VH-VL binders against Glutamine--fructose-6-phosphate aminotransferase [isomerizing] (glmS). Designs and how they scored, part 10

Target 1, 141 residues: Glutamine--fructose-6-phosphate aminotransferase [isomerizing] (glmS), of Sulfurisphaera tokodaii (f9vpa4r286to426)
Amino acid sequence: VIEEIKNAERVIVIGAGTSYHAGLYFSIELNRLGINSLPVIASEYYNVRSKKGDLVFAISQSGETIDVLQGIRMMRNSGAKIISLTNVIESAIARESDYKIYMRAGPEIGVAATKTFTTQLASILFILSVLKKENLKKMEK
Short names: E, the ipSAE of ESMFold2; O, the ipSAE of OpenDDE; V2, 0.75 times the mean of E and O plus 0.25 times the DockQ between their complexes.

## First folded at step 4 (VH-VL; framework fv_zimberelimab)

Design z16 (from zi10 with light chain L34Y; at its last look DockQ between E and O 0.20; V2 from the best seeds 0.00; counts 0 for: pae E 12.8 > 2, placed apart)
Fold by ESMFold2, look of step 4:
Parts: C-alpha cells; sequence; structure tokens
Structure z16 (fold): chain C 141 residues (1-141), chain A 124 residues (1-124), chain B 110 residues (1-110)
C-alpha cells in the first residue's frame, strides 16, 4: 500500500462526514510530504474527474457509505485504483477496492462516536509515519 | 427544536396509491447529519421499516415493499414523502416518519425523532 | 415476519433488574454495531432508549443499558419502575442495506 501511495500521480481522498475531515487531514499531510493529494466530499464526487494513475483512498467506517461507494465506482471506471480504509470486513466498499486497510478487527465491538474518529486518525497517522520514515531513509543515502 | 408531522389521507381504497407527507420543522431536511425514514405499525403488531432517503437523495427500501414504494424529498417545502402503490388491507397501519442518525459516516445508526404517526385504513 | 427474535413478554417486580434479548444473525446483529432499542407506551410513538448497542441518548435514565455478545443484543433495565411497563423493540442494520425490527417484548411490572 505504501508503494502505491508513493507512486500515484495523485491521491484522491474521499469520505463523508467525519471521515471527510480525517481525509482532509491526510491529504494535507500527503501534500506536505510531496505527494499530490485532493480531498473530496463524498456527496460531491461527480465534480471530480479521475484518470489512470490516480489512487483513490476511500474512508468509510461502515464500508457502506453510499456516496463513497458511488464515487469509487465512477473513479475506478475511469482507471483509478482504490484503497479502502474501513471497519467492516467484506463491506461493499471493501469488496470493490483493489487494496484494503481495516481500522478494527471485525464489527463485533462497540465504538463511541468520538472513538470512531480517533481510530480513523490513528490509522492515518500510522500510514503517515511509515511514509515519513521512508522519506528520511532516502535522505540518509 | 426539530419536529416531524405526518399528513395524508386516513382512508385509501384497495389498489390505489397511498401518499403521505412528513413536514420537518425547527431544522433543515438537507442537513448532512441526518436521513429521513418511513416506518409503519399494523394495529396490534410490531414495527416495520419501509424505506429511507439520505441527505444526498439516495433511497433504500424494504425488499418486501420495494416494487411498490417510493420515498422522495422536497427541499423547498422542507418535506419528504412516501408513495405506496397498489395498497391492500394488509397495508392498514399507523405510519410514522422519523429522523435517522449516523454511525460515523453511515446513515443507519438509529431513529432518534419520530412523528406522532397517522393511521391509514385501506377499505375493502 | 421479524428478522430479530425477542421474547414475547417479560415481567419483573419494582426495584428488580430485567433483561430483554434480541437475537439476530451474523448478517445483522453479529456484524454491525447498529443495534438500537425503542420503548413504546400504549398509544404513543416509539422512543429511542439505546443506540449503537450501548449508548444512551440525552434524557434517558442510566437504569437502561445495552450490550451484545455474538448475534444477541440485550437491553437491561435496573430498578424497575411502574412507568417502565411498555413494549420494547430492538432494531439492527443488515448486510443488504436494510433495517429490521424485533417482534417486540411486552414488559409487565408486577
Amino acid sequence: as target 1 above (141 residues)
Amino acid sequence: QLQLQESGPGLVKPSETLTLTCTVSGGSISSSSYYWVWIRQPPGKGLEWIGSISYSGSTYYNPSLKSRVTVSVDTSKNQFSLKLNSVAATDTALYYCARGTFYGDLYRSAFDIWGQGTLVTVSS
Amino acid sequence: QSALTQPASVSGSPGQSITISCTGTSSDVGSYNYVSWYQQHPGKAPELMIYEVSNRPSGVSDRFSGSKSGNTASLTISGLQAEDEADYYCSSYTSISTWVFGGGTKLTVL
């Protein structure tokens, strides 16, 4: 997954509600690392033109967010690859993704609303920490 | 404070179309925080989810009713509506509109505000 | 026909604790934390008591609590009071993007 992010021409980050705000943070940090990124509100997916070389990072706690699902379908049909960050194994969004990251093992635990946003951020911070470590490793040589 | 009020006919003939409207007051129907729901309860029986409409206009329906049901929204009137085609005696019920909340980014958490309900009788 | 199984009735004396079960499948209660509970007094609309398995909305007494294990969700009411006598419904999201309700449980306070 890290190599896909590093090699993408553009990382489109799509989410709804609090997932959009987590995605906005991710996009800002990706741009700071030199990775071209565009945050997208899921309900406005139709305003975004994607192409081969784009990577779509879809954030959905349930994996069933209809606007996110419709957005990734459109973008995949235009040649983009899809990474999903979800909390539900075999959700619709996960099943239609090329790569899958799960925030929590299975849906059998309760999650408070604040805890939901925190788990999304934790996953994003982990991805960013790996990307930052790779960047420092290049500089050492 | 947000309130929901059902309106529509109390009596509908078999094979005709039932149309109900829910008026939202004290809040916006276009809010991205909520979705809008129809639920019914036959006399002396339990609750049955009919269908929902998201803030973006996407609809979901109970499979047992899917061929006969349409849910729509009119943002200019701050209302959403139910149409149920080809009604029969088994469609006699108390019809509720409700507001749905979400779990994170999903419009499926719970139904936190309910209308008072409107009784619809299908006469034979 | 209800997809979720609840006992038809349950009873308890004032001050006691009772539990109402709601059994579904791995395609609803087992896979999703979108279980909610509703209280309905005669002639009234349902009222949300518990959402997302265990959360109480503002204004709901802490005598009401929720949990789940496997495919079964539970509503527990402690310190039973006469006004708790009502019908109780559970609800869950399903893997086919629908909602289902339990058949309802009549709680009688003796």
Scores: ipSAE 0.000, ipTM 0.549, lowest interface PAE 12.8, mean pLDDT 82
Fold by OpenDDE, look of step 4:
Structure z16 (fold): chain C 141 residues (1-141), chain A 124 residues (1-124), chain B 110 residues (1-110)
Amino acid sequence: as target 1 above (141 residues)
Amino acid sequence: QLQLQESGPGLVKPSETLTLTCTVSGGSISSSSYYWVWIRQPPGKGLEWIGSISYSGSTYYNPSLKSRVTVSVDTSKNQFSLKLNSVAATDTALYYCARGTFYGDLYRSAFDIWGQGTLVTVSS
Amino acid sequence: QSALTQPASVSGSPGQSITISCTGTSSDVGSYNYVSWYQQHPGKAPELMIYEVSNRPSGVSDRFSGSKSGNTASLTISGLQAEDEADYYCSSYTSISTWVFGGGTKLTVL
């Protein structure tokens, strides 16, 4: 996962609703690290022109969000690699991803996705921490 | 109101493939608020979940049946189907199709609408 | 996958309250609040009575209630009536994105 993010020409972070906001944060932080990233609202996936070299980071609590699924399918067809962050093992989005990350947050019951959003952020922050460490290593070389 | 109706042969020979279809009426099978389920009940016995297909087309199967089960959806006909390969006498059951409630990106599920069921007998 | 554990049968007199237990594991009932209860009369399809542990669909009598503690969910029927005589099944979502049913409980109204 980390290597894919590091080597990507661009990281497209796609999500819907609360997941999109988590993705937005992720995208911002990636750009701060010098990693070209674009946040995409899932419902507007068709506006994005992906290509080989792109990495798609799909965030979906259910792993069944139709727009996210359609988005990653389209982008995969263009040659992009897919990393997913989902809360459901073997969900549609997970199964169609090259790399799978599971939040393991348990079921989200509330209308407000508080628990899953928090775990999304935690996962993202962990990834970012690793990327930062890798970046530091690169600087030392 | 939404209704489900099972259809298919009531008799299947051992080793053959059981094929059932559930016709959904009064609503779209492609709704993001629902997923679709097959459940069976052998005569005089309890309920057994067979498998589900989400509104996105993702399938989930009972591990005990996974190798023999295929669930599919035909949006053009507003139907979803069950295929069970290599049937044996133990597959004799009343087969139900049902609707599961799925609320967007939030997981909330139960089977709120059921078909009347169709009896499938496996016999030579 | 293993079925949830229910008592084979329970009985009660009209007006009484009865409880049916549904015991699972930490991989299903213990981890998720997605326990459902179904009522099935002879020769009929099951009917959803309780979803998400304690919620009643519209049209279901408030005599039916659900709860959960640990790995055990419970269905309580108060003010038992003759029409409540039926089989009851619990169901739960699992950690591998599947569903599992209980073995069923035959409720007899004496």
Scores: ipSAE 0.048, ipTM 0.664, lowest interface PAE 3.0, mean pLDDT 91
ESMFold2 (binder alone), look of step 4: mean pLDDT 90; pTM 0.930

## First folded at step 5 (VH-VL)

Design s14 (from zi10 with heavy chain L106M R108G; framework fv_zimberelimab)
Fold by ESMFold2-Fast, scan of step 5:
Structure s14 (fold): chain C 141 residues (1-141), chain A 124 residues (1-124), chain B 110 residues (1-110)
Amino acid sequence: as target 1 above (141 residues)
Amino acid sequence: QLQLQESGPGLVKPSETLTLTCTVSGGSISSSSYYWVWIRQPPGKGLEWIGSISYSGSTYYNPSLKSRVTVSVDTSKNQFSLKLNSVAATDTALYYCARGTFYGDMYGSAFDIWGQGTLVTVSS
Amino acid sequence: QSALTQPASVSGSPGQSITISCTGTSSDVGSYNLVSWYQQHPGKAPELMIYEVSNRPSGVSDRFSGSKSGNTASLTISGLQAEDEADYYCSSYTSISTWVFGGGTKLTVL
């Protein structure tokens, strides 16, 4: 899913409430890495024009946030690929995404306690760490 | 005002499939603010969550029942339904349908409207 | 899944305050502010009394209050009245996206 992010013409990061703020951070860091990124408040999805070559990174804890769901449907219909970051397997947003990242995974599943923003941010930081390592390897080679 | 009403057979034979329907009146089952829940209560015992379905059709099941249970929604009839396969005497219970609410961007804990319950007896 | 732990019974006299505990684990009550309480009178469907730990639905008396500390949620009923006599159930969301109920507490008003 890292390759999809690196090769996108633009990464649209969509979320609502606290998820939008996690997405803002992600979008800013992507731009610093040279990846064109646009943060979008889910309730304003209809103001965004997407196209083939765009990648949508959708953040939703429940995977059922209506504005996020409608946003990804609209953008997928315009040719964009969809990556979701959710906390619920089998949720609507997850099912309608091309790629799925779940905040609950592997060894961390035994530590149930999680402020939703913290888990979203941890997932984003992990993705960013991989992207930064890829850049370092390319600079060396 | 929104109301929920369970319907289905009062008696089911062991090994058969139990089918129950919950009719939603006074509001839309397609509302994005809510999800729909099945709960049961064996006579003289406590409550047990069976499963839930969101307005979008996403389903979640009690792990102890997951292999036998299916919840579905029919938006044209404003209903959601429970199918429980291979029933046994231990499935004898009052079956309730209820409405759940979303809490921000998460599933909320409020089952704020309940049906009156329908008694299902599993017996020969 | 493991059910939440509630005392089997609790009793009080009219005008007193009583508290019912609901103990779970870090994978449910301890991790989520998604705890609800239900009142059930004999022969009737459960009614929502408290949701999201401490929120009260419209129409529920302010004598009912909810709280949480660590892995234990609590329902407190002040100014106890005869009609409060009922079974009380707690419920919580879990780390595997399911719901679990407590075993229920029978409240007797002496």
Scores: ipSAE 0.117, ipTM 0.734, lowest interface PAE 3.8, mean pLDDT 86

Design s16 (from zi10 with heavy chain Y107F R108Y; framework fv_zimberelimab)
Fold by ESMFold2-Fast, scan of step 5:
Structure s16 (fold): chain C 141 residues (1-141), chain A 124 residues (1-124), chain B 110 residues (1-110)
Amino acid sequence: as target 1 above (141 residues)
Amino acid sequence: QLQLQESGPGLVKPSETLTLTCTVSGGSISSSSYYWVWIRQPPGKGLEWIGSISYSGSTYYNPSLKSRVTVSVDTSKNQFSLKLNSVAATDTALYYCARGTFYGDLFYSAFDIWGQGTLVTVSS
Amino acid sequence: QSALTQPASVSGSPGQSITISCTGTSSDVGSYNLVSWYQQHPGKAPELMIYEVSNRPSGVSDRFSGSKSGNTASLTISGLQAEDEADYYCSSYTSISTWVFGGGTKLTVL
């Protein structure tokens, strides 16, 4: 999964609602690492021009968000590879992704909506921590 | 407004296949906000989740029943159905259909609307 | 046998508060904020009282509240009334994308 992100010509990060905002943060941080990234609000997926070399990072807690599902189908048909970040094993989005990352809610500390965003952010921060280390090694060589 | 109504046989013989149908009225079964759920309750006992199907056709099954159960959707009739193979006396129960919800991109949260239930007796 | 542990019965008098516990594991109640509570009167279908640990559907009295600490979720009913007498079930999502129920608690209002 890390190699796919590092080697992508562009990483399209798609999500809805709070998942979009987590994805927006991820996309901004990817650009800071020199990885070309485009955040996409799921409901506007049809405005995206995807192609071979693109990697789609789809964020959906339920794995069933219709605009995310339709977006990944459209982009896969254009040659993009799909990574999903979801909480549901066997969900539609997970099933239709080339690579799957499952998030955990963790222990309850705050209100449900805030806790959900924090869990998504924790997963993203872990991925970013690995990418930052890999990116540093690549720049040194 | 949205209502769920179970239908099927009141009696099924051991080893046969039980088929139940849930009719959705006042809303579309193709709505992307919902899951469609089967739950049962043996007389005098507690609730047991059987399985669910999303608007997209993804199915989720209770592991203890997975080898015998199939849930399907017929969008043209606005219905979803349960097939339970090789029934035994222990499958005697009140069977409920229900709607499962998620809010926006938030998780599948709860069963917010239930049918009235249909009693199925497995006997010769 | 139920996957989530609830007391078989609980009782209280009108005006009192009672709490019903629902204990699971780190693979269900402990990991997900997807705990719901259902009220079932004799001869009736269950009715959703609480979803996502602590949220109330429209029309449910604010006398009903939910909470969670670690692997245990709780339903609290304040100002008990005769019509609260019913069976109460908790439910939780699991790490294998399934739903499990507690064994149910019969609330008697004396």
Scores: ipSAE 0.141, ipTM 0.719, lowest interface PAE 4.9, mean pLDDT 85

Design s19 (from zi10 with heavy chain T101V F102Y R108T; framework fv_zimberelimab)
Fold by ESMFold2-Fast, scan of step 5:
Structure s19 (fold): chain C 141 residues (1-141), chain A 124 residues (1-124), chain B 110 residues (1-110)
Amino acid sequence: as target 1 above (141 residues)
Amino acid sequence: QLQLQESGPGLVKPSETLTLTCTVSGGSISSSSYYWVWIRQPPGKGLEWIGSISYSGSTYYNPSLKSRVTVSVDTSKNQFSLKLNSVAATDTALYYCARGVYYGDLYTSAFDIWGQGTLVTVSS
Amino acid sequence: QSALTQPASVSGSPGQSITISCTGTSSDVGSYNLVSWYQQHPGKAPELMIYEVSNRPSGVSDRFSGSKSGNTASLTISGLQAEDEADYYCSSYTSISTWVFGGGTKLTVL
């Protein structure tokens, strides 16, 4: 998963609602690491031209988000590879992804949306931490 | 005013395969806003979810029935179907088809339109 | 299948408020705000009363309300009427992309 992200010509990060905001943060941080990234609101997937060499990072808590599912199908048909970050094993989005990362989103008491965003962000921060360590190795004298 | 109507045999013999069809009228089965569901209810008992199929053909099954059940969709006929293999007397139930609704970025358990149900008796 | 826990029966008098509980686990009710409630009159198909914990479909009386705390969802019927006498079922989405129903609650209006 890390090597796919590092070697992608472009990382398209797609999500809806709070998942989009987690994805936007991820995309910004990828660009800061020198990895070309484009955040996409799932409902606007049809405005994106994808191709071989692109990697799609799809974020969907349920793994069933309609616009995300349609987006990854369109982009996969254009030659892109798909990585999913979901909370549900064998969900539609996970099944149609080349690589799957499952979040640890536990029970939500009170503010469910806040909990979902926080757990998505934790997964993203872990991925970013590994990527940053790889960059530090490259700077080793 | 979308309507659902179940059809199939009222009687099936033990060990045979039960096949039921749900006809969708007044709307398209291909709409990305919906998914299609089979639920059953044994006489005098509660509801049991059997399986679902998304507009795109992705299937989800009750783990207790997964080895025996297949749900499929035929967009040309605006229908979806249930196939249940190796039936036993315990499969005797009223079988409902229903429409599930997607809201936002969640996959809901909101089954907002139901067929009238069809009684299937498994008996020799 | 992991069924959700509901009381087998509940009763009330016209004009009263009653509450029906639906208890699941952290893998269904506790993790997802995807709880629905269905009303079933004898001989009829179930009818959706509440979806996504607390939302009402168009045409459902505002006497019906839903809520959730932890692993327990609740359906409250205020201003109880004779026609509310029915079986009530909760359902929830699960972490493995399945749906589970509660065992059902028979509401008697006396």
Scores: ipSAE 0.013, ipTM 0.574, lowest interface PAE 8.0, mean pLDDT 83

Design s32 (from zi10 with heavy chain Y55F L106I, light chain S97R; framework fv_zimberelimab)
Fold by ESMFold2-Fast, scan of step 5:
Structure s32 (fold): chain C 141 residues (1-141), chain A 124 residues (1-124), chain B 110 residues (1-110)
Amino acid sequence: as target 1 above (141 residues)
Amino acid sequence: QLQLQESGPGLVKPSETLTLTCTVSGGSISSSSYYWVWIRQPPGKGLEWIGSISFSGSTYYNPSLKSRVTVSVDTSKNQFSLKLNSVAATDTALYYCARGTFYGDIYRSAFDIWGQGTLVTVSS
Amino acid sequence: QSALTQPASVSGSPGQSITISCTGTSSDVGSYNLVSWYQQHPGKAPELMIYEVSNRPSGVSDRFSGSKSGNTASLTISGLQAEDEADYYCSSYTSIRTWVFGGGTKLTVL
């Protein structure tokens, strides 16, 4: 998953609601690391022109958000690779992704946008920590 | 208003496959706000969750019924269905379909709309 | 088998308050705020009364309230009325991604 992120021409981060805000943070941090990234609110996926070389990082707590699902289908059909960050094993979004990262098994615990954001952010922070370590090693070569 | 209506056989023989269909009216089964649920109630007993399917086709099943149960959705007919294999007398129950809810990307515990239920008797 | 424990019956007089408990484990009620309550009149489908522990659907009387402490959720009905006489079921999400119901409580309004 790290190598795919490092080698992408552009990382499109797609999500809805709270997932979009976690994705926005991720996208901003990726750009700070020199990785070209575009945050996309899922309901506006149709405004994105994707191509081979793009990597889509799809965030959906339930793994079933229709706009995210439609977005990844459209972008995969244009040649992009798909990574999903979801809570539910074998959810629709996870099944249709090239790479899968699971935050938790089962549905979200309660209706709490803040808790959802925090859970997603933990996974994103881990990915960023690995990318930052790799970036430092690269600078020393 | 959205309504759910179960349909299927009233009588099924032991070892056969039970097939039930739930028709959704007054709303779309493809709505990203909802998932669709099967629940049963044996006469004089309590409720038992059977399984659920999202508008996108993701399925979740009660482990005690696993290997015998399949839930599917047909968006063109605005319906979802239950198949229960190898039925026995203990599968005799009132079968309900129901709607569960999402809010954006967040599950909710609510089964907020239920069908009237259809009685299925497993007998020779 | 139902995983959640409810009293088989509860009774009260018109105007009084009653509480129905729903006890699970740390793997369901104790860990998740995904507890709902359903009312079932004889010969009718269940109706949602409370969702996510304490939230009330539109059209449900504010006489119905829900709460949770540790592994036990509670449904409280204040100002009891004759039409409240019914079976009540709790439900919770579980750590193995399933839904479980309580055994049900028959409420008798004396």
Scores: ipSAE 0.011, ipTM 0.558, lowest interface PAE 9.2, mean pLDDT 82

Design s33 (framework fv_zimberelimab)
Fold by ESMFold2-Fast, scan of step 5:
Structure s33 (fold): chain C 141 residues (1-141), chain A 122 residues (1-122), chain B 110 residues (1-110)
Amino acid sequence: as target 1 above (141 residues)
Amino acid sequence: QLQLQESGPGLVKPSETLTLTCTVSGGSISSSSYYWVWIRQPPGKGLEWIGSISYSGSTYYNPSLKSRVTVSVDTSKNQFSLKLNSVAATDTALYYCARGFYGDLYSAFDIWGQGTLVTVSS
Amino acid sequence: QSALTQPASVSGSPGQSITISCTGTSSDVGSYNLVSWYQQHPGKAPELMIYEVSNRPSGVSDRFSGSKSGNTASLTISGLQAEDEADYYCSSYTSISTWVFGGGTKLTVL
């Protein structure tokens, strides 16, 4: 999944609600690493023009957020590859993605919204840590 | 706190256009976490989803209504509306507006207006 | 005919448990974990009781629970009370990006 992110011409990060905010953070950090990235609110997917060479990073805790699902379908049809970050194995979004990342912890009730955001951020921070480590190695030369 | 209120005619003649408006109060319609929904219920029968719209204008429609339906949103007035063309007696129903979760955590219709009865008759 | 199949009626006595089924196809209930349940008292708008198969909104009694197996979702009401007497509707997202409802089930508390 790291290689796909590194080799993408553009990483489109799509999500709804709290997943959009986690995605916005991810997109900003990718741009700081020199990776061209566009954050997209899922309900506005129809404004995005995707193409071959694009990578879509779709964030959905349930894996079944309607506008995220519609967005990834539209972007796949335009030639983009899809990575999903979800909490539910074999959810609709996961099934329709080329690469799947499952969040490590996802309690269903209680402080679910806060915990879900934290879990999404943990996954994103791990990805960013690997990307930063590789970037640091290049700068050493 | 957030409330939905339907308004529109109680009687519409066959072949005319039904127009209903839903006013959102106690909260903003310009939220990326929600969509705005029309659902109807003919007297003594079940619920039928008509269509949904996001604050940004993305729409989903029930294909059974044969493209007679248009939902629109007016963020400046905090309202959304339903237009149903070429009405017939079978369109007689209680019409509800509702708020849908379509954010990441859940999808359902969590807040409903009280409904408005529309009778299609000459 | 409704898209999702529910029994027309169910009945129970105070303190008992009842279950209402909602059967769809692989193009709705079987493929998506987007099943919700609504309670409707006479003359009132529906109220959300369960969303995404098994989640309860804040303020809904833990006597209400939801589950799904294959193409069938179920609503279970435990510790049945007189005020539970109402019509119950299930709903599901579909493969063509629409929402469908069941025909409704009238719950009578005897």
Scores: ipSAE 0.029, ipTM 0.648, lowest interface PAE 7.5, mean pLDDT 84

Design s34 (framework fv_zimberelimab)
Fold by ESMFold2-Fast, scan of step 5:
Structure s34 (fold): chain C 141 residues (1-141), chain A 122 residues (1-122), chain B 110 residues (1-110)
Amino acid sequence: as target 1 above (141 residues)
Amino acid sequence: QLQLQESGPGLVKPSETLTLTCTVSGGSISSSSYYWVWIRQPPGKGLEWIGSISYSGSTYYNPSLKSRVTVSVDTSKNQFSLKLNSVAATDTALYYCARGLYGDLYGAFDIWGQGTLVTVSS
Amino acid sequence: QSALTQPASVSGSPGQSITISCTGTSSDVGSYNLVSWYQQHPGKAPELMIYEVSNRPSGVSDRFSGSKSGNTASLTISGLQAEDEADYYCSSYTSISTWVFGGGTKLTVL
């Protein structure tokens, strides 16, 4: 899934609520690594023009977020590849994604928005750490 | 404590447009965590979802009503509204506004207004 | 007809348990963990009792529990009390990004 992120023409990071804020951080860090990235508030997915060569990184704790699901369907129909970051195996968003990354499963019941953000941020930081190592390895060659 | 209150005409004539407004108090409508929802209940019958809108304007509509319904949000007034065109007697119902969970919260309607009765009659 | 099938009525005695079923299809209950249950007393607005199949909002009695198997979701009320007498509605998200309700079940506490 690292290879897909590195080779994308543009990484569209879509999320809602706290997932959008985690995604915004991810998008900013991708741009700092030289990877073209656009953060998208899920409820505004219809304003996004996606195409072949785009990679969508969809963040949803439940894997069932309505606007995220609609956004990935629209963007996949335009030729984009989909990576999901979710907590729920076999959730709708996960099932409709080309690549799936699962956050730690745990007893999180609805209201724990702070815990959700922290878990998503931890996953994003791990992905970023791998991307930074890959960049360093490329420079060494 | 967040509260929702419906307002609008109690009587509408057939073929006219019904307009209802929901006022949000004790909290902000511009939260990215929630959808704002219209649900109706004909007297003695069950619940029917009409439509939902996010604070940013994304809308979802019941397909059976989609050609006649528009929901809108006005964040400056902390209100959202329902407009239902070409009403008929079958549109007679209690109309509820509600708050829907959005984002990483699973979907549910956790706060409801008291409901307003709309009768479609001459 | 209602999109989700519920029994029209169910009854039980105080202290007993009852279960209300909510049957949909693979395009709603069977595919999504977005099932909610609402309690409605006469003349009142519905109140959320269960969301996400099995989660309770703060303030809802632990006598109420939810589950799902295949295309059928269930609401179980244990230790029945007189004040539980009400109409109960299930709802589910659908594959076309809509919400549907069951027809409702009248619970009578004998």
Scores: ipSAE 0.018, ipTM 0.632, lowest interface PAE 8.0, mean pLDDT 84

